# Designs tried in a protein design chat: VHH binders against q3afa8. Part 17

Target 1, 265 residues: q3afa8
Amino acid sequence: MDKASLGIGIFDSGVGGVTVLKELINLLPGENFYYLGDTAHVPYGSKSKEELLILGDAIIRFFLKLGVKMVVFACNTSSAITLPILKERYPVLMEGMLEPLRKNMPAKAKVGVLATEATVKSGLYQKKLMETNKFQEVYMIACPQYVPLIEKGIVSGKEVEEATREYFEPLLKEEVRDVVLGCTHYPFLTETIQKLYPKIQVIDPAAYVAREVYRKLKENKLLGENGGKVQFYVTGDEKSLKNLGSLYLGYNIDRVQKIDLEVIV
Key: E = the ipSAE of ESMFold2; O = the ipSAE of OpenDDE; V2 = 0.75 times the mean of E and O plus 0.25 times the DockQ between their complexes.

## First folded at step 4 (VHH)

Design k21 (framework vhh_nb_b201; at its last look DockQ between E and O 0.17; V2 from the best seeds 0.00; counts 0 for: pae E 23.7 > 2, placed apart)
Fold by ESMFold2, look of step 5:
Structure k21 (fold): chain B 265 residues (1-265), chain A 124 residues (1-124)
Amino acid sequence: as target 1 above (265 residues)
Amino acid sequence: QVQLQESGGGLVQAGGSLRLSCAASGRTFSSYAMGWYRQAPGKEREFVATISSGGSTYYADSVKGRFTISRDNAKNTVYLQMNSLKPEDTAVYYCAAGPYEAWLSYTEGEFDYWGQGTQVTVSS
């Protein structure tokens, strides 16, 4: 078996990872992807480190059984909390949301980061951005309403706008003009955010992730012309993936396989 | 996968003009950086011009002011308008594509896809 012919596993807690998948398909059209939304356990932003490690471990083992050359943590919470640990447990290449952002984002005086409560509480996201010396101030904003709304398909309208105004108020007071989407769900809200704040630059790390995936595959001589197939998996409800995911990708997701993760506690 | 096919090469008199086209196949053309390179007999391939996904252009000193690179994302095509041609411009011209639309200010990506080339011959 040639390792370059193996697929690329991508996971998120729900539909959010589709925003990373879109960038990966655009940049790596010849590669095969396995997308897993762990919808039985969404949202990840409210889970403990121990829970996230158990789930992440099961997800990597699932991908290894499918045959992957790389696993993409398309979840900012998992990237910050579990990737550094799981990287040491498995020989497969891994990429997450944080290191590509750190490497590729240009220097700014101030940057805001919209993130989950778990990501903010970890302190790791802010710390790792500050240690690049690219930013003088990093403002972390926890956005607990976003993922539940997005997973219900609610990406515009009064409820989303009111939450967005609440989250942006401290950033506006500090005159922040550059805002990182620190959760892979949040790109679904980009139009709403830009409608409310047209002069704020919204930064989606997904494109940086795709570039780093490409670089790692190339450096390891693992790039392949493997047909460009995408297979979709969920552990629970599939509605948001089929509906919102299809709209975001620009093509129909016609088949989604439900699976049970083999969790070892 | 992306496939690149050059056209528009040929024989032209010194001082003349020629327009090269490069048709790209693939749904992600608009995300690629595109470039033109050339190789004269017995020489190494050399850079001519590049254009970012956003339309920013860069030129080799030897062609600056004479050549213009452009792109039409709706037609998946990149062009090289070559004016004031010199015999030294005689070469096989290759179209190239690479990823990394956002890295114009930090690093230059390596081009991964190449066309088969088109011959340009400039008579004295």
Scores: ipSAE 0.000, ipTM 0.085, lowest interface PAE 23.7, mean pLDDT 85
Fold by OpenDDE, look of step 5:
Structure k21 (fold): chain B 265 residues (1-265), chain A 124 residues (1-124)
Amino acid sequence: as target 1 above (265 residues)
Amino acid sequence: QVQLQESGGGLVQAGGSLRLSCAASGRTFSSYAMGWYRQAPGKEREFVATISSGGSTYYADSVKGRFTISRDNAKNTVYLQMNSLKPEDTAVYYCAAGPYEAWLSYTEGEFDYWGQGTQVTVSS
């Protein structure tokens, strides 16, 4: 079997990863994709490293059983915590949310990062960006209102705008003009953010991820030629994936397969 | 193959505004990153702005805060709203479509398709 004909696995703890999926689909039309939302175990941000590794192992094994040539960690938490470990455990190409951005983002004096409270609290995102020496200052902004609104399908309107104004206030004071979406849910709000702040460059890491995926596949002669299929999987509730995924992808997700991860303790 | 056609160029006074449009052929518009370049007389073609398939945008420093790139996938069209135009913005503006590295590197070689260009002239 031609390894290049294998699909690409994408996983997130929930629906946020569809924003990454969309970018991948668009950039890589010759590929087939398997999307896994681990909705049974969301959120990942509150889990220990050990728990995340157990889940990560199960997820990778799931994808390997399906037959994939690459796994994309469309989860910031997993990208930061488990990807560095799992990539050494399994003989499959892997990519996450952080490294493509770190590697390829242009240098800026100042950059803002919108992120979850958990992400901000960890300090890891900021640290990783600062390590690139591309930025003199990195401003982390916790956005606790965003994910709940997005999960409700609220991506525009007064509530989102008010929250956005609150979050951007410190960035504007510091004359920040480049803002990274540090959560895979946040691209749902790109249009709203741009409307409010047209002078701000909103940076979606998903674009960097997709390009890095392409690069890796090309370098390894693994680019697909006959793709275009997407299969959706969940470990728990499928409602969010069907609703918000359909909204973001622009077509109805009708078929979602529920699976049980084989967790090995 | 994707064909690109620019429109909306013309003569405008300094401080004025123009909106460029680029219509793309085909059904796969949403799969491409889109960009704008410009070439002034006697100068090399330079990057202006790019928008990814996901909607992320980047701008050249020279146009940041003044220009806005956007896209309408339903219309297979990418736009460049140019405000606060300056004489130094005078150039032929080219629309480009590229699937992969164009958004990151902003290099011409990363775009697969190019329009014929539209003239923008800003008078003092």
Scores: ipSAE 0.000, ipTM 0.196, lowest interface PAE 15.0, mean pLDDT 90
Fold by ESMFold2-Fast, scan of step 4:
Structure k21 (fold): chain B 265 residues (1-265), chain A 124 residues (1-124)
Amino acid sequence: as target 1 above (265 residues)
Amino acid sequence: QVQLQESGGGLVQAGGSLRLSCAASGRTFSSYAMGWYRQAPGKEREFVATISSGGSTYYADSVKGRFTISRDNAKNTVYLQMNSLKPEDTAVYYCAAGPYEAWLSYTEGEFDYWGQGTQVTVSS
């Protein structure tokens, strides 16, 4: 049984996880990837821990049936809430958004985090970053306008620039120079942010996630060589994944398969 | 077994722009972290910028907002767009390639492969 030939599963509640996928497909051209957007159940941020565990369990079982050696939680909510629990239930390797950033980001006196209202309100992201003792001050900024704009394909122009100026105002007042994109959708806005604030270091957690995926595969002698295939799946609407995903990845996503999750209550 | 070749250096006046290119040979280019370092006469080599396999970037504070690093994995090439050049930017610029871990290290010891360098001179 050659486990190294098995694929890597990546999931998010929507299209945002393609930002992690882009890092992985370029880093690991010898791997096969399965991407799942759980679009029937978006948004995850407002869901109970119990509901998220039911969905996460179903997603892992789906990937195991396809044949995976690793599952990547490209969803900040699932990474914070369900990954620590699900990691104990299944022997497959797992990685999420938060731990790679915590472990590998350099120490900074001040760091800003752009995130959804749900992520800011949960307090988990801020708490986990503060626990590292690498950051003296962590400034959490809720960006409620960003995801709706990105989902409409609006990643530049006056409306995005106006929202960005509003969100960055408190960070500029505190002289914050390093800003983490605390939502997998937000890398879609990197060019607009850099245009408005060229002196700010924009930190994309997806690169840290990809680094830890590579490291775990290498340590477990699971690196593949004969891959290069990416397959896309959704539980609901596919349009954002086809349109915005193609735009972000730089190639057309021609085929997206609809699936049903096998939920156990 | 990776070979790196820089190009695009030259003489430019303060406030001007240059675009450096680094062409890489090798089967696993997309898997490498790529970076730019520079060395002025009589000084130690210093970090300028790095880029991950998927395009995530990190910059030295001295160049952030003026320089942009990018890559084209299909062409096995990394670029450094240098704007608003200052006399202090005068140096030999080196392209570097290393394991994916290298892009966050800020230390040249993490990079396995280096180009021969290209001279950038910024006049007052």
Scores: ipSAE 0.377, ipTM 0.719, lowest interface PAE 3.2, mean pLDDT 87
ESMFold2 (binder alone), look of step 5: mean pLDDT 83; pTM 0.848

Design k22 (framework vhh_nb_b201)
Fold by ESMFold2-Fast, scan of step 4:
Structure k22 (fold): chain B 265 residues (1-265), chain A 124 residues (1-124)
Amino acid sequence: as target 1 above (265 residues)
Amino acid sequence: QVQLQESGGGLVQAGGSLRLSCAASGRTFSSYAMGWYRQAPGKEREFVATISSGGRTYYADSVKGRFTISRDNAKNTVYLQMNSLKPEDTAVYYCAAGPYLFWSGYTEGEFDYWGQGTQVTVSS
């Protein structure tokens, strides 16, 4: 069985995971990718751990049916909450947003993390960053307004700016200078954040994720050579992926397949 | 497999400029991240700059604003334009190729292929 020829599955709750997909395509042009936006269930940030596990399990089984050698959790909520559990249930390689940051971020006294409410409430993201002993203080900021705005194509203007000022206020009070975009949707707002806070270093985890995927594939002798194809899937509406995803990737997403997840309760 | 050959090194006066070239073999050049490292006598090899397959660039703080990395996929070549050269820039410069995107804080072992190096000497 030539497992190296199998694809890589990437999922997110919506269009945000294209930020990770773009880095993966650039680093691993010999690979085939399956991108799934779970748009029927967006936003993930407001969901319970139980619901996220049911959805994550169904997504992994979907990718296994397609034939993948690795699944990338391009959703910080799922990376923090469900990846540690699901990696024990399936033999397929898995990577998320959290471990690449843990290994590769330089040491800082204070870091801020903008994330979904579910990621903040889990406490796991903060715990894992603190375990490195590279960060004395990790400030988790829940940003429930961001994902709904981005999914509607609203990435600039008064509403985004007002939400951003609200979220950054506690970080400024604590004199935080380095802020991690702890949700794959949030890089869509980078220009707005930089405009409002030009002295803040904004950290996008996507490059770290891509490097860790490469490392794991190389270590397991699974690097592909003859790929270069991307197939897109959604569970619900495809408009955001086609419009915002195309803009972010720099090419037109012509074909998106709608699928139903086989959930087991 | 990829072979890398550096050229463009030489002697230059402080404040001057040099352009290094690295010619690569193989049809997969466009899929590789390309980078430059340097090593001065008695010192460890240090990162200088890298460019991804998609054209995104990263620089060591010591060269940021003075050096520019670029690539020409039609010629299978990566370039390092070095401006405002300092005596501290004196080193053997090595070209490297691999699937890595970012080199700040990473080791030489993360690159799959290396050139033989080209000497750059900056006199005061």
Scores: ipSAE 0.000, ipTM 0.148, lowest interface PAE 18.4, mean pLDDT 83

Design k23 (framework vhh_nb_b201)
Fold by ESMFold2-Fast, scan of step 4:
Structure k23 (fold): chain B 265 residues (1-265), chain A 124 residues (1-124)
Amino acid sequence: as target 1 above (265 residues)
Amino acid sequence: QVQLQESGGGLVQAGGSLRLSCAASGRTFSSYAMGWYRQAPGKEREFVATISSGGNTYYADSVKGRFTISRDNAKNTVYLQMNSLKPEDTAVYYCAAGPYLFWSGYTEGEFDYWGQGTQVTVSS
């Protein structure tokens, strides 16, 4: 019954959310984490608000059965669309990708955002950033080549470098020096981006998410001390999580449990 | 906050030239990105060109080398100089403005404010 000993649930539609998980593990070594990749229902970006709410509701109920004190929406689409609604339905603490960035990022005259085409077209990321007067100009760059390359394990080399040069061309023309990684997969490319553009500050929202999770847990007196364990779950294919997730986290993910979400329509 | 009014459209022969103008009202014209889009009957609105607040320009492949976008902040006006016009350029041309650019390779930019449009018809 000690709520501080309960775990933290993190979910994404795939392996990308491990970038958020890594920041959480580093900042909160006393916590237990449950990671869920909803790989059976990819892609989230093409789903209706109603479909996303049904899936999000099922995911929250799954984590509550495991025993969590907080759920982190490592999915940008769910963070923007469903988090504001689901936080009113459940007493568990919730945090997403966009609010920590908006609240805590320093003011900049120009900001670039690398994102999926779906995220750019939705306008959700840009609208969230513009809720603060910290940014005068926001440059949204859709990077359709990035996720397919990352999912194939291609995070460096000629193909990634050429795609990166193409995507950064407008940012360099506009003299943008601060670039947000607006997709949870994109931190896989940080070393390649820094190699090509060492003068550009790469901003990973996951770091802000981890700090806000810490702040909320501390504020609510829910910080754990006896944790340090991570458990992995998928609804569909586990290959990317086992292979790319292990590579990103720096340790072997040897067990991934397949589960079915209990959907209420 | 920003109101846009296009002018300069009309009928022109293939190979000819037209210059479109877009007059903007509002306090932050100089800090806004400005763009041109076009829409032919039965088609979706497509990107033509954009110019940032800093004066950097971006063009759709179909118009690159033929069209030039420019701005005059003193007049609160953006221009589209169209050369070597083709029948395929026939469309209603809209100017657009916003404090940000949504630019994704060949994908259209996103803007907050739009004009009413001006018709361009290229004959033969």
Scores: ipSAE 0.000, ipTM 0.351, lowest interface PAE 10.6, mean pLDDT 83

Design k24 (framework vhh_nb_b201)
Fold by ESMFold2-Fast, scan of step 4:
Structure k24 (fold): chain B 265 residues (1-265), chain A 124 residues (1-124)
Amino acid sequence: as target 1 above (265 residues)
Amino acid sequence: QVQLQESGGGLVQAGGSLRLSCAASGRTFSSYAMGWYRQAPGKEREFVATITSGGSTYYADSVKGRFTISRDNAKNTVYLQMNSLKPEDTAVYYCAAGPYLFWSGYTEGEFDYWGQGTQVTVSS
C-alpha cells in the first residue's frame, strides 16, 4: 500500500475553504484533493462542541473512505474546537488554520485580526496566537456583515466598502499595519481591502497552512507525484461553491457531488 | 503579573451616576488594554467599555453616550464614569486587563487578568 498516492481531504462549512484549496493546489501540484463544503450544517460557529465533534468525526470517516493521507480543517471554528480532539481519534495526519498562523505571526507590536463574532467570543483564536508572543497586542474585530455579503457574491462595491471602513476604524486608531484574515471567507475581500487601505499588510493564513501541509507530508515521506485532480462535494446547496469557488480558483467547477454524512450519536 | 481591584459600586436611583475605579498592581499596567465587563443575574458576561494602552476608547452601543472610560497611568487606575443609569444597568461590573483589545459582541472568553467584581444596583 503506497500511502503517498492517497489524496488530501479539505473541508469547510461553506465556500470559504477554497481559499486554502487554491494555495494547496499551487504548492502541491502532485497531489489529489477532495474538497467538502458542509453547507447543510452552516453556520458552525453557533454549534456546541458535541455537535461539531459529531460532524467532524463523520467528515473524517467520509474522507477515509475516499482514501486520504491527510485532512485539512479549512474552518477556523473546527480548527480551534475539534481538531485537537479528532487528532487523537484517527491515525490520519491533520492540520488546521491556527497552528500554521501562530508559527508565522509577524514580529510587530500590534496586529489586527478580522473574524466572525463566534470566533471573537470564543477567545480561543487570540489565546492560540498569544502563545508565541504574550506582549504582542492582538486586536480582534468582529465582522458580522462579511460572510453574508460574500455568500451573496458581493465582494466589492459600496456596501462592502462601508462595512470595511467601519471595521478598520479601530485598527487605524491603534496604528495597526498588519491585519490577519481570521475567516476563510475573508480573502474574497482582499482586493477591496487593498483598494481602501493600500498600506495595510493583509495576512492570509491559507499560505501558511499550505506550507505546513507540505512540511508534514515531506517529513512523513508522503508527498504525491501523480496527482493533479480535484473533486468537489457538498452536503447541501452547491451554488456558492460552483459560482464563488469558480471565481476564486480561476476555473469552472464543473461537477459537485452531493453527499450525506453518516453521523453517529 | 497584574492584580486588579474594583471599587465604587453601590445602590443608586435611576437617572443617577456612579464612578467605578479599578486599581492595578504590577509592572506592565501602562502597556495593557483595560476593559469593563458586566454580568447580570442569569445572563452571560457582556462587554461595556475598553481603553487601549494608547488611550483610544470603545463602548458597547447600550452605554455609548452615558458611560466614559478613562485611565491614569501614574496611579495605575482605570475608571468608568456611569451617567444616566437605568435599572437595566444592574450587574456585577468586572475590570479586565490584557495585551489585546477584545470587544464588539464579546460576552465570554479569555482575558489575562480579571478583578473580583463590584455590584451596581439601579433602582427603578
Scores: ipSAE 0.000, ipTM 0.279, lowest interface PAE 11.9, mean pLDDT 84

Design k25 (framework vhh_nb_b201)
Fold by ESMFold2-Fast, scan of step 4:
Structure k25 (fold): chain B 265 residues (1-265), chain A 124 residues (1-124)
Amino acid sequence: as target 1 above (265 residues)
Amino acid sequence: QVQLQESGGGLVQAGGSLRLSCAASGRTFSSYAMGWYRQAPGKEREFVATISTGGSTYYADSVKGRFTISRDNAKNTVYLQMNSLKPEDTAVYYCAAGPYLFWSGYTEGEFDYWGQGTQVTVSS
């Protein structure tokens, strides 16, 4: 009944969005959260814009049925490609990964962005960063190996290190020193990246996202006061969320509810 | 908008050399990353080489050590020097311009502008 008491929906294609969830829980302890991992449809990075819109639409309708005042796109692919369209289709507040980073990241001569293939193909992430006039050069690197490895629990070792060297080679040649993790899964690899490239500053957008969610809720007089609950949902396999999500969040995720998305084609 | 025109293709014997040129007209050439792709009959277009706005170069494994990409911003031209040519290098070669660097597996859609192509035929 009271809009401020409604929850906040957060979604990602898999477990990666727990990186954003962690920042939101820390900043907004008075809120209730619904986390959805669309694990039946991972990876999102190779999907068409049309496929991503069908899935994103279904996810928003799922959260609206649960009763939310805001939906957070904790998926860089969906934030870049589908959020600008879906934001105009539904009256619920929405925030993604891109705009908070865009507004609040310090100016840099050169910046690298590690992202999914679909995010790179969209061109929107690079265009939006360049529109700020904070960055003279934005280097987009598609990392198709990363999400599948992370979803399997492979966040260190030879295979991840070899993929990381391949992805960083063009950035090193351009003398890039600041690299944005343009996929919510990628913070799982921060230790491996820092081990291989200790002089590179790794930038995780999640902290910027959490602050913008707070600002939007405050401006709309929707801040919750007595929350603190998190409910977890998946469309497919729950093991990555239970295992990797628990490790990242620092507590045991003991209940994950499996749901079916109602898609409209 | 950038318009691209390739030249320098032709017939060459295995082990020979060719230099392809791509002349750009329109908006400022120096603000674009430039690349070369090729397409053999019945096959998909494949990446060959790219050069960044800063002059950094990247090559497909199949051509690394044999091909050299370079650019001359004063002449609005990108070059592909092809040495030690093999029959497998036979293809139509396309020049491309885009605002960002690409990595292995990128599609044609990553580049904003494409030339008409120039035929390279390497005889055995």
Scores: ipSAE 0.000, ipTM 0.255, lowest interface PAE 13.3, mean pLDDT 84

Design k26 (framework vhh_nb_b201)
Fold by ESMFold2-Fast, scan of step 4:
Structure k26 (fold): chain B 265 residues (1-265), chain A 124 residues (1-124)
Amino acid sequence: as target 1 above (265 residues)
Amino acid sequence: QVQLQESGGGLVQAGGSLRLSCAASGRTFSYYAMGWYRQAPGKEREFVATISSGGSTYYADSVKGRFTISRDNAKNTVYLQMNSLKPEDTAVYYCAAGPYLFWSGYTEGEFDYWGQGTQVTVSS
């Protein structure tokens, strides 16, 4: 059996993980991808560690049934909370949002992170970044207006610019010049941020994730050659994935399969 | 858990100086923003100064230019140097620790841990 021909599973609680999927497709055109949006269980940020582990376990088992050599956690909450535990339960390769950024981002005196309120309140994301000693100061900024605007297709114009100025005010006060997009939706706003703050370096973790996936596959002699297919799955509503996902990927998502996760308590 | 213990309070004459210290226990001191608040008798607790884990500072207008906040991460300690003290500075001074999130609008609710307080009395 040629394990290199197996696919790569990627999941998020919703459509946001397509930002990671896009980077993976661009870097690894020889791979087959299975994307799962766990839309029946959104939002993950409000769930207990136990609930997230039950869901994460079910998602990994789903991908293993499809035939994967690697699972990518395109969800910041799951990357922080469940990936370290689930990685020990299964022999399949796993990667998430935080470790590629922590390992590969250059040292900076000051780093800003734009994130959801749930991610900021968890404290886990900033603690994980600080553990590397690469960053003297990590400024977590909650951006509650961003996801609602992006879901409406509003990624430019007065309303998003005003929200962006408000969120960047504390970063400018601290003379922050490097800003991480700590939510999978936020890459939609990169052009608006660059227009308002051309001297700020916007950092999309998805690029680091894709490069680390490539590195692990290469080291394990698992790189695929005859792929180029993407299959989409949801546990609940498919509309955001079909609409916003198609917009971000730059092509129409023709088919999304609804599935049920098998949970074990 | 983080525990905070203030010291250095006392009685001082107007125009004098005091240095407050706040010793923190725990593994995560370097990740926390640290702050000083004060409460005078019969008044609400008010903001005095904050310092980020990297040393950026923010001061209340009433103390700006007179007070200096600093930290020593090796000793898990934050300091408040108080110069040109006024009778209006009389209060119990509290040390606070919160998540690493610094911006000019720090509020009392943003801090997770509080000390027991140290009394500062400035005589006229």
Scores: ipSAE 0.000, ipTM 0.148, lowest interface PAE 17.8, mean pLDDT 82

Design k27 (framework vhh_nb_b201)
Fold by ESMFold2-Fast, scan of step 4:
Structure k27 (fold): chain B 265 residues (1-265), chain A 124 residues (1-124)
Amino acid sequence: as target 1 above (265 residues)
Amino acid sequence: QVQLQESGGGLVQAGGSLRLSCAASGRTFSIYAMGWYRQAPGKEREFVATISSGGSTYYADSVKGRFTISRDNAKNTVYLQMNSLKPEDTAVYYCAAGPYLFWSGYTEGEFDYWGQGTQVTVSS
């Protein structure tokens, strides 16, 4: 009945958003969560702004029907491109990947960002970090091997370690100490990265997202107390979410509901 | 809502060791990041070490390699093992808890709950 008892919706195009979900579950045990993987429409990185708006609008309407007080955009592309527009269309609270990191990360002379080729090539992530004036040098490192390895369930071992050494070589030469995981899949590799480079501080944007969600709910008097449930949804294939999502979360995802988005073209 | 109580402080000679404990009561301990700060006479409070809910640790450069932070979620306790103590480690040590995860730039504002402090004195 009251608004504080409503859930929190989280979406991504795939399984990567479970890294954000895990941070939210750990920080906000009194909340109920709805996770949506828009797996029928992956990849988002190659989509037009118009296509992303159509999908994002449909996703928000889906969550509103379930009953949510906040929607978390666990997708870097949607956070940068569609969140600023969609938050003006709906009264529900919204948060994304990039703004909590921009607002709350401390100033550093040098910062590295591990990201997909598409994210590096877009220049958008680098531009958004540079706009803060908190960083003198931002080193964007494209990691094309990471997502394919993670999607195969390969999060440790020789192949991951060799790729990681290759990607970190330029960062070590520049004496970079702080490295941001610029893809929601990459926290799957945190243990391997820390094993190889214990002196490097790995920064997961999901931690900043979770903290900002907590702050917004607290400020609006919307914190829940009787939660603890997570429900999973997909638009397409559920295999990656069930297998890799279970691995990352540390428990079996028993039920995933397939849904169709009500797109307005 | 969490209450924190430090223990294990005292007088120790340079080169010696102490283990500080921080017992937490109230809300679920396992979801909090836990940290240690210290304040020396005539100085501002400074960061010492932190441990996330998942066990990731970070240390101030001045203590790295000498101090170790750990947690026991079953006992709702966080520990600071202090080895190779120096006179400049003399301070009141404060335990802190916050709903924030590990990263290198923890500030005092990240922590919602603080203990009363325990005095550590290192004789030269």
Scores: ipSAE 0.000, ipTM 0.145, lowest interface PAE 17.3, mean pLDDT 84

